VH-VL binders against q54fm4. Designs and how they scored, part 13

Target 1, 189 residues: q54fm4
Amino acid sequence: MSTAPSPTITSPTQTSPVVINKSLICQDSTVSNGVQIAIGTVLHPRSSIIISEGAGPIIIGENNIIEELVQIVNKSPEPMIIGSNNLFEVGSYIECKSIGNGNVFEPKCKILKNTIIKDQCSIGAGCIVSEDKICENNTIIAQTQNSQIQTTSTLPYDHHSSIHMTHLELLHKSIPLFHTIKKTPILEK
Short names: E, the ipSAE of ESMFold2; O, the ipSAE of OpenDDE; V2, 0.75 times the mean of E and O plus 0.25 times the DockQ between their complexes.

## First folded at step 18 (VH-VL; framework fv_lerdelimumab)

Design z4 (at its last look DockQ between E and O 0.03; V2 from the best seeds 0.00; counts 0 for: pae E 14.4 > 2, placed apart)
Fold by ESMFold2, look of step 18:
Structure z4 (fold): chain C 189 residues (1-189), chain A 121 residues (1-121), chain B 109 residues (1-109)
Amino acid sequence: as target 1 above (189 residues)
Amino acid sequence: EVQLVESGGGVVQPGRSLRLSCAASGFTFSSYGMHWVRQAPGKGLEWVAVISYDGSNKYYADSVKGRFTISRDNSKNTLYLQMDSLRAEDTAVYYCAKDRYSLWFYYFDYWGQGTLVTVSS
Amino acid sequence: SSELTQDPAVSVALGQTVRITCQGDSLRSYYASWYQQKPGQAPVLVIYGENNRPSGIPDRFSGSSSGNTASLTITGAQAEDEADYYCNSWDSSGNHLYVFGGGTKLTVL
């Protein structure tokens, strides 16, 4: 039943506002069998999470946003572990060993094999995190004129997490209106 | 109705081998990961091993690594556990359990009734 | 070493409310599932994904979580609820992919 809410205030009960408690997987996304996706994560159309032949599972935490054309690929026999509250922007390519929490991967960046990205890192658009690299907490990788640099952020993570959660709430409301959502388990054979 | 039926338990001497089977029915066996979980007499549950839906990935608890081998035959809807170099501490009821890869959650939704393995002289 | 810690025993009077807790660092990232085991029987899933009940589990069973702690609550405990209860979680930090707590024996008085 849809009815107009009270015009001045909304009671914050378990029913309203509803805590987001499931992932939204667009039908046009590709997700290999063996991928685990925790509560709240959103996969946009044409994103892909792929386990290559002979590779280990991909484990993805809570409340991640995976935008269009993002590719997350595990080619290693070991599990790929991705934490929570990460933003993977359009066209980024992810072949990490592990990613922690609260990271931003800007458009078309590439995270190459065996990398470890810890927490609250920002990887700039088009930047490449080379194989085997470890990005410690609060690392910023950015492109300058003709080189790629690394520095450390002092930006408070409270601000990032607030913007991220607002973005998730919008997506959870809007995506089902315009896209078909998968309602079955990850693809079977 | 999902059913998991373990077999192959028994009394065996230390250092010997034993093979457990788990017959599955009531679901598409080849679509789900499968586990072995054991429980020593009077003790709690201990996860033993997992195998992916197609058999391509296998993981083991440290206590059994190198001695136990998990496998599956999807054409026969059967899960196996080959247990080599058995020790007294391997004495337990062995359960097979169905993984449910959920878009939302991680859990074992169905369990067999178990088969007892006793390792004694 | 990644572990899930449970109290070994808890008692409840018939018809009263009881909470069984489970603590571990992995619970900051992953929800616990809860299993009931009666003597001589296989474990049965009673709660998954924090507070979801499989079909056939009475609504007196509920779950919750906060921080590194998950809880199983039984409201209006029945004699048939006397059992061992295990929490279980995925463990991303170790070589043991799935970890059970040590179990809690619930006695209904």
Scores: ipSAE 0.006, ipTM 0.444, lowest interface PAE 14.4, mean pLDDT 80
Fold by OpenDDE, look of step 18:
Structure z4 (fold): chain C 189 residues (1-189), chain A 121 residues (1-121), chain B 109 residues (1-109)
Amino acid sequence: as target 1 above (189 residues)
Amino acid sequence: EVQLVESGGGVVQPGRSLRLSCAASGFTFSSYGMHWVRQAPGKGLEWVAVISYDGSNKYYADSVKGRFTISRDNSKNTLYLQMDSLRAEDTAVYYCAKDRYSLWFYYFDYWGQGTLVTVSS
Amino acid sequence: SSELTQDPAVSVALGQTVRITCQGDSLRSYYASWYQQKPGQAPVLVIYGENNRPSGIPDRFSGSSSGNTASLTITGAQAEDEADYYCNSWDSSGNHLYVFGGGTKLTVL
């Protein structure tokens, strides 16, 4: 089985152009009926977007990166809304009410039920955002040696956006070379 | 409102050079890839070139490769097309077109009105 | 390089339905986008992806795909729909990365 190469922030060679013109859903991903995914969003192999029985739909915005083993689950009768330009890294678990734009969810972090993540937040590896919590814009949650801490980011959003787009470019280039892709409709803004 | 305004077209002799400009407004120019598309008189659309949002990547159609150079100045919200070694077959209306998102899309959500380039002896 | 082919011309009676089809190998892997061009005007995006309409495009325009084909359908053609229609897709083969169909002239009778 061919595995996709790890993303590198290197300039692509002119021999292989990159296109971001659709949602990129790997065949080995699991997506429930009722999930809507907008253009540019990438679902890696072994990712899962699941609507539980009786639960509401999941709507995912544009240009999200959902990596391997990520689990997005809606168990609520209410819709789960995920914005755009978010990065869900390997093994993260998401059971939130809503997620805004430009957030980073590091590996194996957990966002528990009824949680609201707004914009430009960073949830560190292995961190847990408790139930019913609201993370305001630019919230950083990180794991220290002794505790989980919360602070506010001072980084400009533009920098994150640039890196994210470069990452997307690479993924749209590389993933189809190694994985079968589902041809799926895209959601309009 | 998104606006794209091409300029720099005109009549030139074969072998000469011409520089086209496209002034963009109504959107964050630096966040989107940009394209040039041309249309010969009475003919169909032909893609010419694309440049990434930050200018780091460029691609060209075979018909113009080595002769045309696409560039951009994000501080000026302007897209450029340097056309060297012009040929009669380069005669066309040249359109600048915007990507829907940030890098390369095969479709274009906004177009300028175009500028006419005529290459004739 | 992969090409997209279109019928050069089609006609439709006012108020009737017409389908313009684009065919090419690239369409097996990628969605098509469609552009309307009226005489002396720039192209306008009317459909992209699987039946997505930009804001301002009438709902009588719709898109579909099947196999190596993509289609633009106008349900209830209006006089103002008379124009040239171009399909576009990605072509990863060669250096024609963005490939247009030859265009279809639609006449509304």
Scores: ipSAE 0.021, ipTM 0.577, lowest interface PAE 7.1, mean pLDDT 87
ESMFold2 (binder alone), look of step 18: mean pLDDT 89; pTM 0.922

Design z5 (at its last look DockQ between E and O 0.02; V2 from the best seeds 0.00; counts 0 for: pae E 14.9 > 2, placed apart)
Fold by OpenDDE, look of step 18:
Structure z5 (fold): chain C 189 residues (1-189), chain A 121 residues (1-121), chain B 109 residues (1-109)
Amino acid sequence: as target 1 above (189 residues)
Amino acid sequence: EVQLVESGGGVVQPGRSLRLSCAASGFTFSSYGMHWVRQAPGKGLEWVAVISSDGSNKYYADSVKGRFTISRDNSKNTLYLQMDSLRAEDTAVYYCAKDSYSLWFGYFDYWGQGTLVTVSS
Amino acid sequence: SSELTQDPAVSVALGQTVRITCQGDSLRSYYASWYQQKPGQAPVLVIYGKNNRPSGIPDRFSGSSSGNTASLTITGAQAEDEADYYCNSWDSSGNHLYVFGGGTKLTVL
């Protein structure tokens, strides 16, 4: 009984670098009119970017990852500005004045109104950043057993950046294989 | 070729009004935010106002807020700046500038040649 | 409101390299755009983003950023590069959505 060799599923090693040349917005995401999304940014299914009635626009920079069930909401007449290379993880709620670059928002965290998050911050899972708060660069907010704590990171930014880009490349490669993508004009900056 | 042509400048007395126009061509006007930027004689550039591609959002510099009104007619490919309650410090060359984005927070990729507004008694 | 500061004047010898720097808090989070203005002319975009050149801009122009600074570098300055240079960025601190630097007069010697 000649055991037929199991076909080695050679996963096509796409050896070619994934060129990120567009935003990737899944069809199942909700995006209001007046939202501007830069190149490279990914919106997962069931994410939402909402401008309330009478509120200002939402501007989102490059190479952001917005995961499932993330809610970004502007209720202010002023613009909401989000920089680049941010990770918004599942279920996070964002109602901010502005967010800088290279921040991580862990699952189900909440950023409340008029908050300013600068650069390279990490907001832990389930943590709440209060209204009108300013998080300086490299701020870490984490949940302990009994309390929410705030500290400043001393880690180099470079490590986070490399991981983020790798993640982004993977998403740009994989998401279109499994999800329908909205046809959105590419805004080049 | 992208062209922006400002008009409506001139000499006006303080307290009076003036309306500037910017005729746009060579691109899909309705797809981009538009700006006014001014430059006083011998001075630097000062951002004045922005309007989104569809006209739904407008923002102004504090120096002109409440006095100036930015608007657009996409059917005519024209940007406007209504200037009321003009002051001597409003004296400048006014440039129309195209935003690289549909809203704003892009870069000014194209500029008109400007129109001179002189406010003097 | 956030301000962008530039040196009012710099000089460079023909064929040499010059760097014009812009400084401001907004530059910590956002890229600058750079504009060239020659006498009696409208500004022209020369650099935007991390290091992007519009079509028609010579490759001797480049952009960089570090901390709260952005820089425009001209490598191999030409006579025609003599002009005023302005940086611009978004202003997150006030109602001025855009802020220009004070401008730098570049003289080519």
Scores: ipSAE 0.359, ipTM 0.769, lowest interface PAE 2.2, mean pLDDT 89
Fold by ESMFold2, look of step 18:
Parts: C-alpha cells; sequence; structure tokens
Structure z5 (fold): chain C 189 residues (1-189), chain A 121 residues (1-121), chain B 109 residues (1-109)
C-alpha cells in the first residue's frame, strides 16, 4: 500500500509517501482466533476484536484505524466483513454484518447487529445505527439536542481519505516508539 | 517429527456416509487449526474445510457445505471429517493438513499421505 | 477473486532456471504459499510468505510477488525437482477461505 497521487485535498507540497507494508497490532489489544487483518491496519492498545462462541470469522481490510476501547464483535455464524480505510474512534461498538470503505465511526457510537454500512459514511459520536439498517454511501448520521438526524454529504470528494492516510502514516511511525507490538500473525515473516 | 495419518477411506455407494480420521503426532495438536484438502484422480488440489484449534469455529467449501462436518477431539489428537450424502464428484484422495496458525492466516506446513474415497455405484 | 491461474506445464533443462507463475486478485492482498507434489506423494510446502523456505527445502527455491502475481523460481533445476507445483492463497470471497491454482507440471529435461 502507498499514498499515490489522488483527488484528495492536501497541503501545497506533496511529499513522498511512507511505505506501509504490515499491520500494526499493539500487544495490549485483544484479537480472537479467526480474525484476519490486512496490511496497514492499526489496532491501538485495549481495543478488541472478538469472535463469540460459535460465530463466524471477522475479516478486516487494509489501512483501518481501530482506536482504544473499540469493540468489534461477531456473534453471527456468518462472516463479518469490514473493508478498508475506516476509522473507528475511541469506545465505538461494532456488531455489523458488513462495513465498506472510508467510513468514520465517532466515539462511543454503536453499530448494531446485522447492519450494513456501505462507503464513506460518517456515524456521529454516541449515535446508534439500529439493527438491520442499511446505510447507503455518503450517509451522515449525527446527534442533535432531541434526535439523531440523517443526511447525505454534498461534497463530491473524500477529504477524509487525505487526513486518514496522513494519520495512518503517523501511527505507523510513532506507535512502535511508545508501545510493544504483537508479533503479527499476518503474512509478515 | 510432525506426522499426520489419515484413515477411513474406501468404496461407498452414492448417498451413503463415510467418516475419515486423521491421527496427529509430533506437535501440540490443540494449538493449531486443521484442514481437509482433497484431490480428485488426475486433478488438482481443492480445499474442503477448516476447524479452529479449540473446535469452536468451522468453515466449509461451498461444494460440501451442508453435507460434510469437520470435528476434532483434542484429547485424542484426532481430526475427523463426517461425509454424508456422498456423490460421485466427492471421489478423491483426502488429505489432512496442519495450519501454521490456530485457525487461519497460515499456510499448510504439514500434510498427511491421504486416504482414498471412491463413490461409485 | 476466487481463482488462481497457473500455466499447466513448464519445461526446464537440467541446471537451468525456471519460473512458475500464479495469478489472481487475492494475491494483491495475501502472499501465496507453494506446494510441490511428486507422483504418488502428498504435497510438501516449499515456499511461504514472500520468500521463506521451510527447513529442508534447498535454497535453489525462491519466491517473489508483485501486483496480482506470485512466482516460484527454481535456480539450477535438478531431476528431483520434476513435480507438480501448486500455489495457494487466502480467499474470503464466498467463504472459500483458501484457493489453489490449477497446478503446473514441471518437466526437467
Amino acid sequence: as target 1 above (189 residues)
Amino acid sequence: EVQLVESGGGVVQPGRSLRLSCAASGFTFSSYGMHWVRQAPGKGLEWVAVISSDGSNKYYADSVKGRFTISRDNSKNTLYLQMDSLRAEDTAVYYCAKDSYSLWFGYFDYWGQGTLVTVSS
Amino acid sequence: SSELTQDPAVSVALGQTVRITCQGDSLRSYYASWYQQKPGQAPVLVIYGKNNRPSGIPDRFSGSSSGNTASLTITGAQAEDEADYYCNSWDSSGNHLYVFGGGTKLTVL
């Protein structure tokens, strides 16, 4: 994986991308047997990816950022499939059927059983995506004083992707300086 | 020395059942995922099923799902394949294979010599 | 993404170098593993990860990958290398967790 020239909004000068060639899984994270994690994905300390007894695997794509206290739990016999370039912020709870690419799950949001989140959605802090819901591409769910609201992004590009990749590159550089890394089970040695 | 020995192959009629066993030795059996892989006569290798190290997770190729059941007995260091509703296309040498990891992510680092299953009238 | 393609046959002169290729969409995300199968025998792992050899596999065997393609290279082929070679990779599509290539028969002349 690399940071190729892209339509994303960046600073005036683009530097050479950092090569990300492995996943980065902190020792203090918890990962069940049967979880597959692709290149570039970062698991912060005290995050967990759990396959419940009798449940199917969890398959996680490339370059995801999974922050502290995030819980990803599959209780279904079917595979849970999470795509690439997603950001799961502190304390979010994920029990989806599937999640696509480029989504943001803000702190302590809850993604309930059998949900399908497609691409480039933003789920606001503390928001709940109800069981069986389907969030189409570019959905924004946010909390107001009295309710959750849903709207569609009006921007024709993914500003998230430029910020996400910059964040990911920083994590791959910085986390090993401060945290012990699991000897990764994913295709690296 | 890691050793995997399959048994239970034979000739059976279509629609019948057969149970394969794989005796494991030379490694901590309960720490690794286990697979069945088959090879029809004159054909290539086809992955069939996997079971996690503690037996809690099982996955099957679509061609056998609903007819085959993988299981293990960690106290006996033995892997099993229960094959129900057998068809002519299930005719193959069945190999037991050790995953390098507790479920999957790995590769098949050790293989048995296989046991032949023939499904014919 | 559930298919790995290999040439069905390749020949090499004794002592020469041969490359066996394996192509498929899953190889963009996962390394191939390579298995040697001699007539009447069980498969044997020869390469895993990018370019790792199990104990007992000669250093004339090497692996490489680029894009959707993995390659097994045998440098200085010997008569004992005559065998079928299978690549294998992960494939989470449709719950077929693993997929094998169709195999390449290597003949050493």
Scores: ipSAE 0.006, ipTM 0.468, lowest interface PAE 13.9, mean pLDDT 82
ESMFold2 (binder alone), look of step 18: mean pLDDT 91; pTM 0.935
ESMFold2, look of step 19: ipSAE 0.000; ipTM 0.458
ESMFold2 (binder alone), look of step 19: mean pLDDT 91; pTM 0.936
OpenDDE, look of step 19: ipSAE 0.029; ipTM 0.665

Design z6 (at its last look DockQ between E and O 0.03; V2 from the best seeds 0.00; counts 0 for: pae E 15.0 > 2, placed apart)
Fold by OpenDDE, look of step 18:
Structure z6 (fold): chain C 189 residues (1-189), chain A 121 residues (1-121), chain B 109 residues (1-109)
Amino acid sequence: as target 1 above (189 residues)
Amino acid sequence: EVQLVESGGGVVQPGRSLRLSCAASGFTFSSYGMHWVRQAPGKGLEWVAVISYDGSNKYYADSVKGRFTISRDNSKNTLYLQMDSLRAEDTAVYYCAKDRYSLWFGYFDYWGQGTLVTVSS
Amino acid sequence: SSELTQDPAVSVALGQTVRITCQGDSLRSYYASWYQQKPGQAPVLVIYYKNNRPSGIPDRFSGSSSGNTASLTITGAQAEDEADYYCNSWDSSGNHLYVFGGGTKLTVL
């Protein structure tokens, strides 16, 4: 009784994880001299990172997604520091002192001067964070029909992280296929 | 307000050609990928083609590859679909759709009202 | 072809919660978007990038994902939510760049 060999369930070819080993800055983006961008961060076309005259440098961490028409501007003589794993959606305006990690800035939101956004915050579409405001960890700002509301999220950080990384992987795969990428000087660590 | 208006639909015989147009307004047309999506009568949605913001890259569904050509004129804010060698199975409402991104990501954030193409003998 | 499968029809009582599910291999790698289509109208994007809502979409709409599934949840269904709902994602099979589910007809009772 010849035991028919069990069909080797060929494991679905796990598409090799896209190794994120560089920043992706589209040619159509505007980046001032003095801006530092870490590995994994993506700048979409028509995004802008601008240091005003006399202003300090802008330092952007790893694995940020900066979408179209996003404007990040430093007008302060002090450095502007942006952490890692942030999503800046289309048309958002950022003029903060600092941004932490894992934040989401929805379309056309505005972060005004001297603001501090900590970690895992969500700023809703069209919302305005006023000058000198400090958003503590897990702050959610949303627009209702009548007012802007602020609350604190109780969701675990881990869920947002996995989604963000998947998005990054897709962008790193697709963007070079369709867009010319600026040769970022490999800041050799 | 974002507006997409399709035109050029009608009744044609098999083997004939038809050209659809989509007039865009209310956004920077040249900054976004654009798509065609169709829907046969009483059926679901089927993606047809995409063109990048600058027209440099195009992709098609296998069902229309070699027969349909997507193009755009950014100076006129217009998207086109040239349909050649039409078949009965191409009968559908054809929608133009805006991609959320300059590089197409498949998030169709705005749709036109569609134009009906009927291929019948 | 990497197909996305949906239940053809679901019902929900007014004010109750309903979940529409989409299943397919592509969803293991890609996030789904969801579209609402009312009779005689063009589709409308309601959810993208797992749980993002476009402007104008009510907060009763939410998205989630697990394994090879994506779900659209309507919390507190309204009469105007009666429509066909389609999921969409990138196609992993290579036959199409994008693939739609077959659609789910939602009836609000």
Scores: ipSAE 0.005, ipTM 0.564, lowest interface PAE 10.1, mean pLDDT 87
Fold by ESMFold2, look of step 18:
Structure z6 (fold): chain C 189 residues (1-189), chain A 121 residues (1-121), chain B 109 residues (1-109)
Amino acid sequence: as target 1 above (189 residues)
Amino acid sequence: EVQLVESGGGVVQPGRSLRLSCAASGFTFSSYGMHWVRQAPGKGLEWVAVISYDGSNKYYADSVKGRFTISRDNSKNTLYLQMDSLRAEDTAVYYCAKDRYSLWFGYFDYWGQGTLVTVSS
Amino acid sequence: SSELTQDPAVSVALGQTVRITCQGDSLRSYYASWYQQKPGQAPVLVIYYKNNRPSGIPDRFSGSSSGNTASLTITGAQAEDEADYYCNSWDSSGNHLYVFGGGTKLTVL
């Protein structure tokens, strides 16, 4: 899938200097001016980090994984800050006020405006975190047959952070290979 | 070893100006944001100003906006604070502080020992 | 408001656990960092962006937050932990970029 850049947003290029700073930002991703991305964070192709007109900055910490079709959008005049070691899986939508460390946002979940996600939370696939909600540390939100439920993880069982670093190392090796292959499609009638 | 050394403090009358300097060593100065933070004698900390790694972005506390100017010279590894129209409430120890990151995350991972500015009639 | 509120003083017995709290509207949106300042010395960063510890900061220091409150916890307090502690956050009011709390003097008994 192609994520065309917005009129005001510059996508990474093959010669972009951002890839040499230990962050991996794919050419087909879209990143607004005013977005700061710290060392180790990986942006997959077709991901977007967008500051809407009149909105505040977005600050993103270290070692995050931002998968394809993820949209992180600040529409508020207030700054948005996202911590470190978070996993944003394919197609998730993030319009939070803030996100802490070590969280997992499973595919196509929606994190709506003014939400606050603390640390080590897990938001299940397709789940919606409603506007203004605050998820305290270790919150798990999961989808059932007819509704979503909230529970609290136990601290001794949580090892998502160790798996995260292994996953991140693999991505730094592999994603440039796939990005290069996808960059020059051939069109024919 | 990261070192930050402030200079240029002293006693001055209200309405006058001072220029503070901060000499940096032990790290790549041009890669990090830099801040000024002050502390009135016997009081708490107050953030004053920040400048991004390349000098392109500057922000100020409301209490000093329009009177103080932050700047940097990356070729000299030096941070500056030009302080105009000084007031008695500007009396403080002024610290130079390094941002952990290139912009303005606001995590001051290294501090100088400070320089005292006294504004007194 | 733009202020971060801290208790002015807290005591702890040697080897015991203490929690220093910081409250303010900004902490509903942004996570705190924490600074230690010993008399006559410059501040030292002990916790940044929630619970990240700079190199050289002992494991006994940790940070947490809930609601509008951030906490610095010192587990097994030692004599050298006696200092003033300041919280710091982004300013949700937009008048400053950053705000500090008023500071808490920790006395280790």
Scores: ipSAE 0.000, ipTM 0.467, lowest interface PAE 15.0, mean pLDDT 80
ESMFold2 (binder alone), look of step 18: mean pLDDT 91; pTM 0.934

## First folded at step 19 (VH-VL; framework fv_lerdelimumab)

Design b1 (at its last look DockQ between E and O 0.03; V2 from the best seeds 0.00; counts 0 for: pae E 11.8 > 2, placed apart)
Fold by ESMFold2, look of step 19:
Structure b1 (fold): chain C 189 residues (1-189), chain A 121 residues (1-121), chain B 109 residues (1-109)
Amino acid sequence: as target 1 above (189 residues)
Amino acid sequence: EVQLVESGGGVVQPGRSLRLSCAASGFTFSSYGMHWVRQAPGKGLEWVAVISSDGSYKYYADSVKGRFTISRDNSKNTLYLQMDSLRAEDTAVYYCAKDSYSLWFGYFDYWGQGTLVTVSS
Amino acid sequence: SSELTQDPAVSVALGQTVRITCQGDSLRSYYASWYQQKPGQAPVLVIYGKNNRPSGIPDRFSGSSSGNTASLTITGAQAEDEADYYCNSWDSSGNHLYVFGGGTKLTVL
């Protein structure tokens, strides 16, 4: 009847085709009393989430990926708050005040005391985010020969989110096949 | 089935004290963080205080810090708010609210019906 | 900013669709929850997380978020939806743990 293609109605109502309704905490991970971990977050073996003596709680949101040898440590009496959809790669060290959503912390990077990392930031391998620093949305910190540089990401959020969720879905399927899962220490419902 | 019932509200003069209680039933009280949230007549909601499931952590809004003390008795399934040095601006309905998590930073999935505190000279 | 901003009032004709918005910097980092409060009653949770409804909340209620904005949408508004609606999130700056928006009074015409 017409040369124009039929209209297509598409509304994004779901970022993932798989419902992820639990956290996966590997038995060979260390989690202090006072840590709260929300639905979908995965802790790999040998990761640690530690509350120092006299320090406040650590609250971790949904769908984070915390890889081997990552250390998240709160030494402040105030709560440490970590949002959702963050990737903490092998050996990174986190002593932030807060981290928002959709950030990537590449291997062995260090996020020092009282830092605020907002959304969609990428912290390059071995990079250091100095004490008290605030990284605004879309910040990239990368290593050059002799220094760190800071720039702004051009990657759209939707593309990063898709890759992250695909990775997370794979981990929820695969990790229980190869690792013993902790009895849930934190109420998630 | 989850029920939160506040009590202890009333009319009091400025500078006086009141103690609020919230009796909890229908859930494992000791597993969840608990909050007080207040609402002045004709106004919006204001978060007041939180206590973690085991009582280890307590935090307060700046408006009440140093004057109010939140506590809980898990053997009696009861949350408390000790309100000292009351001011006219503390006049509000006080709600007991359950956190969805054992500490906080969830959402308030169940609320009591509130108890009215009126501070007037 | 830790403040959550809502329009104080919105009207909708019976059966029409309405959006109630909530803006604040904390919403870039954390999901909003939404509470309905009818006169003389306690608040009731209607939306949490990304777009989850507690048991007993009608399908006409949905939530969404983009950037620093969260929205509560009521599709096909009913007379019983007339209420105050509050958004809530925690304070991304860490000064006051939880923040509520100022509330939006929804009038159904």
Scores: ipSAE 0.007, ipTM 0.589, lowest interface PAE 9.6, mean pLDDT 83
Fold by OpenDDE, look of step 19:
Structure b1 (fold): chain C 189 residues (1-189), chain A 121 residues (1-121), chain B 109 residues (1-109)
Amino acid sequence: as target 1 above (189 residues)
Amino acid sequence: EVQLVESGGGVVQPGRSLRLSCAASGFTFSSYGMHWVRQAPGKGLEWVAVISSDGSYKYYADSVKGRFTISRDNSKNTLYLQMDSLRAEDTAVYYCAKDSYSLWFGYFDYWGQGTLVTVSS
Amino acid sequence: SSELTQDPAVSVALGQTVRITCQGDSLRSYYASWYQQKPGQAPVLVIYGKNNRPSGIPDRFSGSSSGNTASLTITGAQAEDEADYYCNSWDSSGNHLYVFGGGTKLTVL
């Protein structure tokens, strides 16, 4: 009776925690001079961060996810400041004065000029935030069948952060495998 | 080792001008934004101005806007602050500080020892 | 422009833990950096970002944030830690890109 060798349960290869130690700027992204991008932030292919002629710089914080076809544009002589841990989903258009932290911009939403988005806001797909608007913390703008509605989120900040970081880790792991990354961090340019 | 050395401070009368310099060494000067920060005697720190690595962007505190001019000469690794129309409230130790980034909105990772500017009648 | 507020003075016994807090609206959106200043000396960066220490800064220094507050914690205060501590943050309001707190004088007893 040949005792079949007990399958050696190969301990799950402790996937070395992905160390986020740089920004990931895909080669196919467009970034103007005068843009500052902090560590951890990811620019997907075909994303664009543009400073118009005579406009101020764009400062982007840490751990932002900027997906495909996202357009971030500064036309103001004042700096555009984007905080950290924001998600800009596919095709969103951003022309804000400032964005805080932990915001979600769903696909093809538009943030128009001189808008201030504070923290932990959610802008729904295709929604338009009008010019000069101030979105207070935890603002949710969503599209209904016939209108946009605005409400305030009661969700704790911590939940959003965990998912976002997991997403970032995945991107930092996967993007370099499939896309050419710009060698020089924009922060050092 | 990063070194920042301010110079040009002194005693001046109100309405006069003064030019401060900051000599930088120990890092690629042209790659970083630079700041001026001041501290009135016995008071806290006050941000004054910033200039981007290439000098293309300059911003000032409201308190000095229109009177002060920040500039840099990357070939000389030197930061400048031209101070015009000086007021008594401009009396302070002026520090040059290195930004952690090429533009600004980083942190002040290195500071000079400061130079004292005294505006008095 | 947004303001950052700090307690003007705090004290800590040698070897004990002290927390210096900075409060302001800008801190909801941006991390604070912390600077130590000893008498007659230039400020020195001690904490930046979420909780980063520059090279040469002892590990007893740590940073944290919550809501509109940032805190510098010294765990196991040493005599040499007696100094003024300033918080700093980005400011998107007005023409002030940076804002400092009023400073906290730390006395080590």
Scores: ipSAE 0.149, ipTM 0.711, lowest interface PAE 3.4, mean pLDDT 89
ESMFold2 (binder alone), look of step 19: mean pLDDT 90; pTM 0.932
ESMFold2, look of step 21: ipSAE 0.007; ipTM 0.486
ESMFold2 (binder alone), look of step 21: mean pLDDT 91; pTM 0.933
OpenDDE, look of step 21: ipSAE 0.021; ipTM 0.613

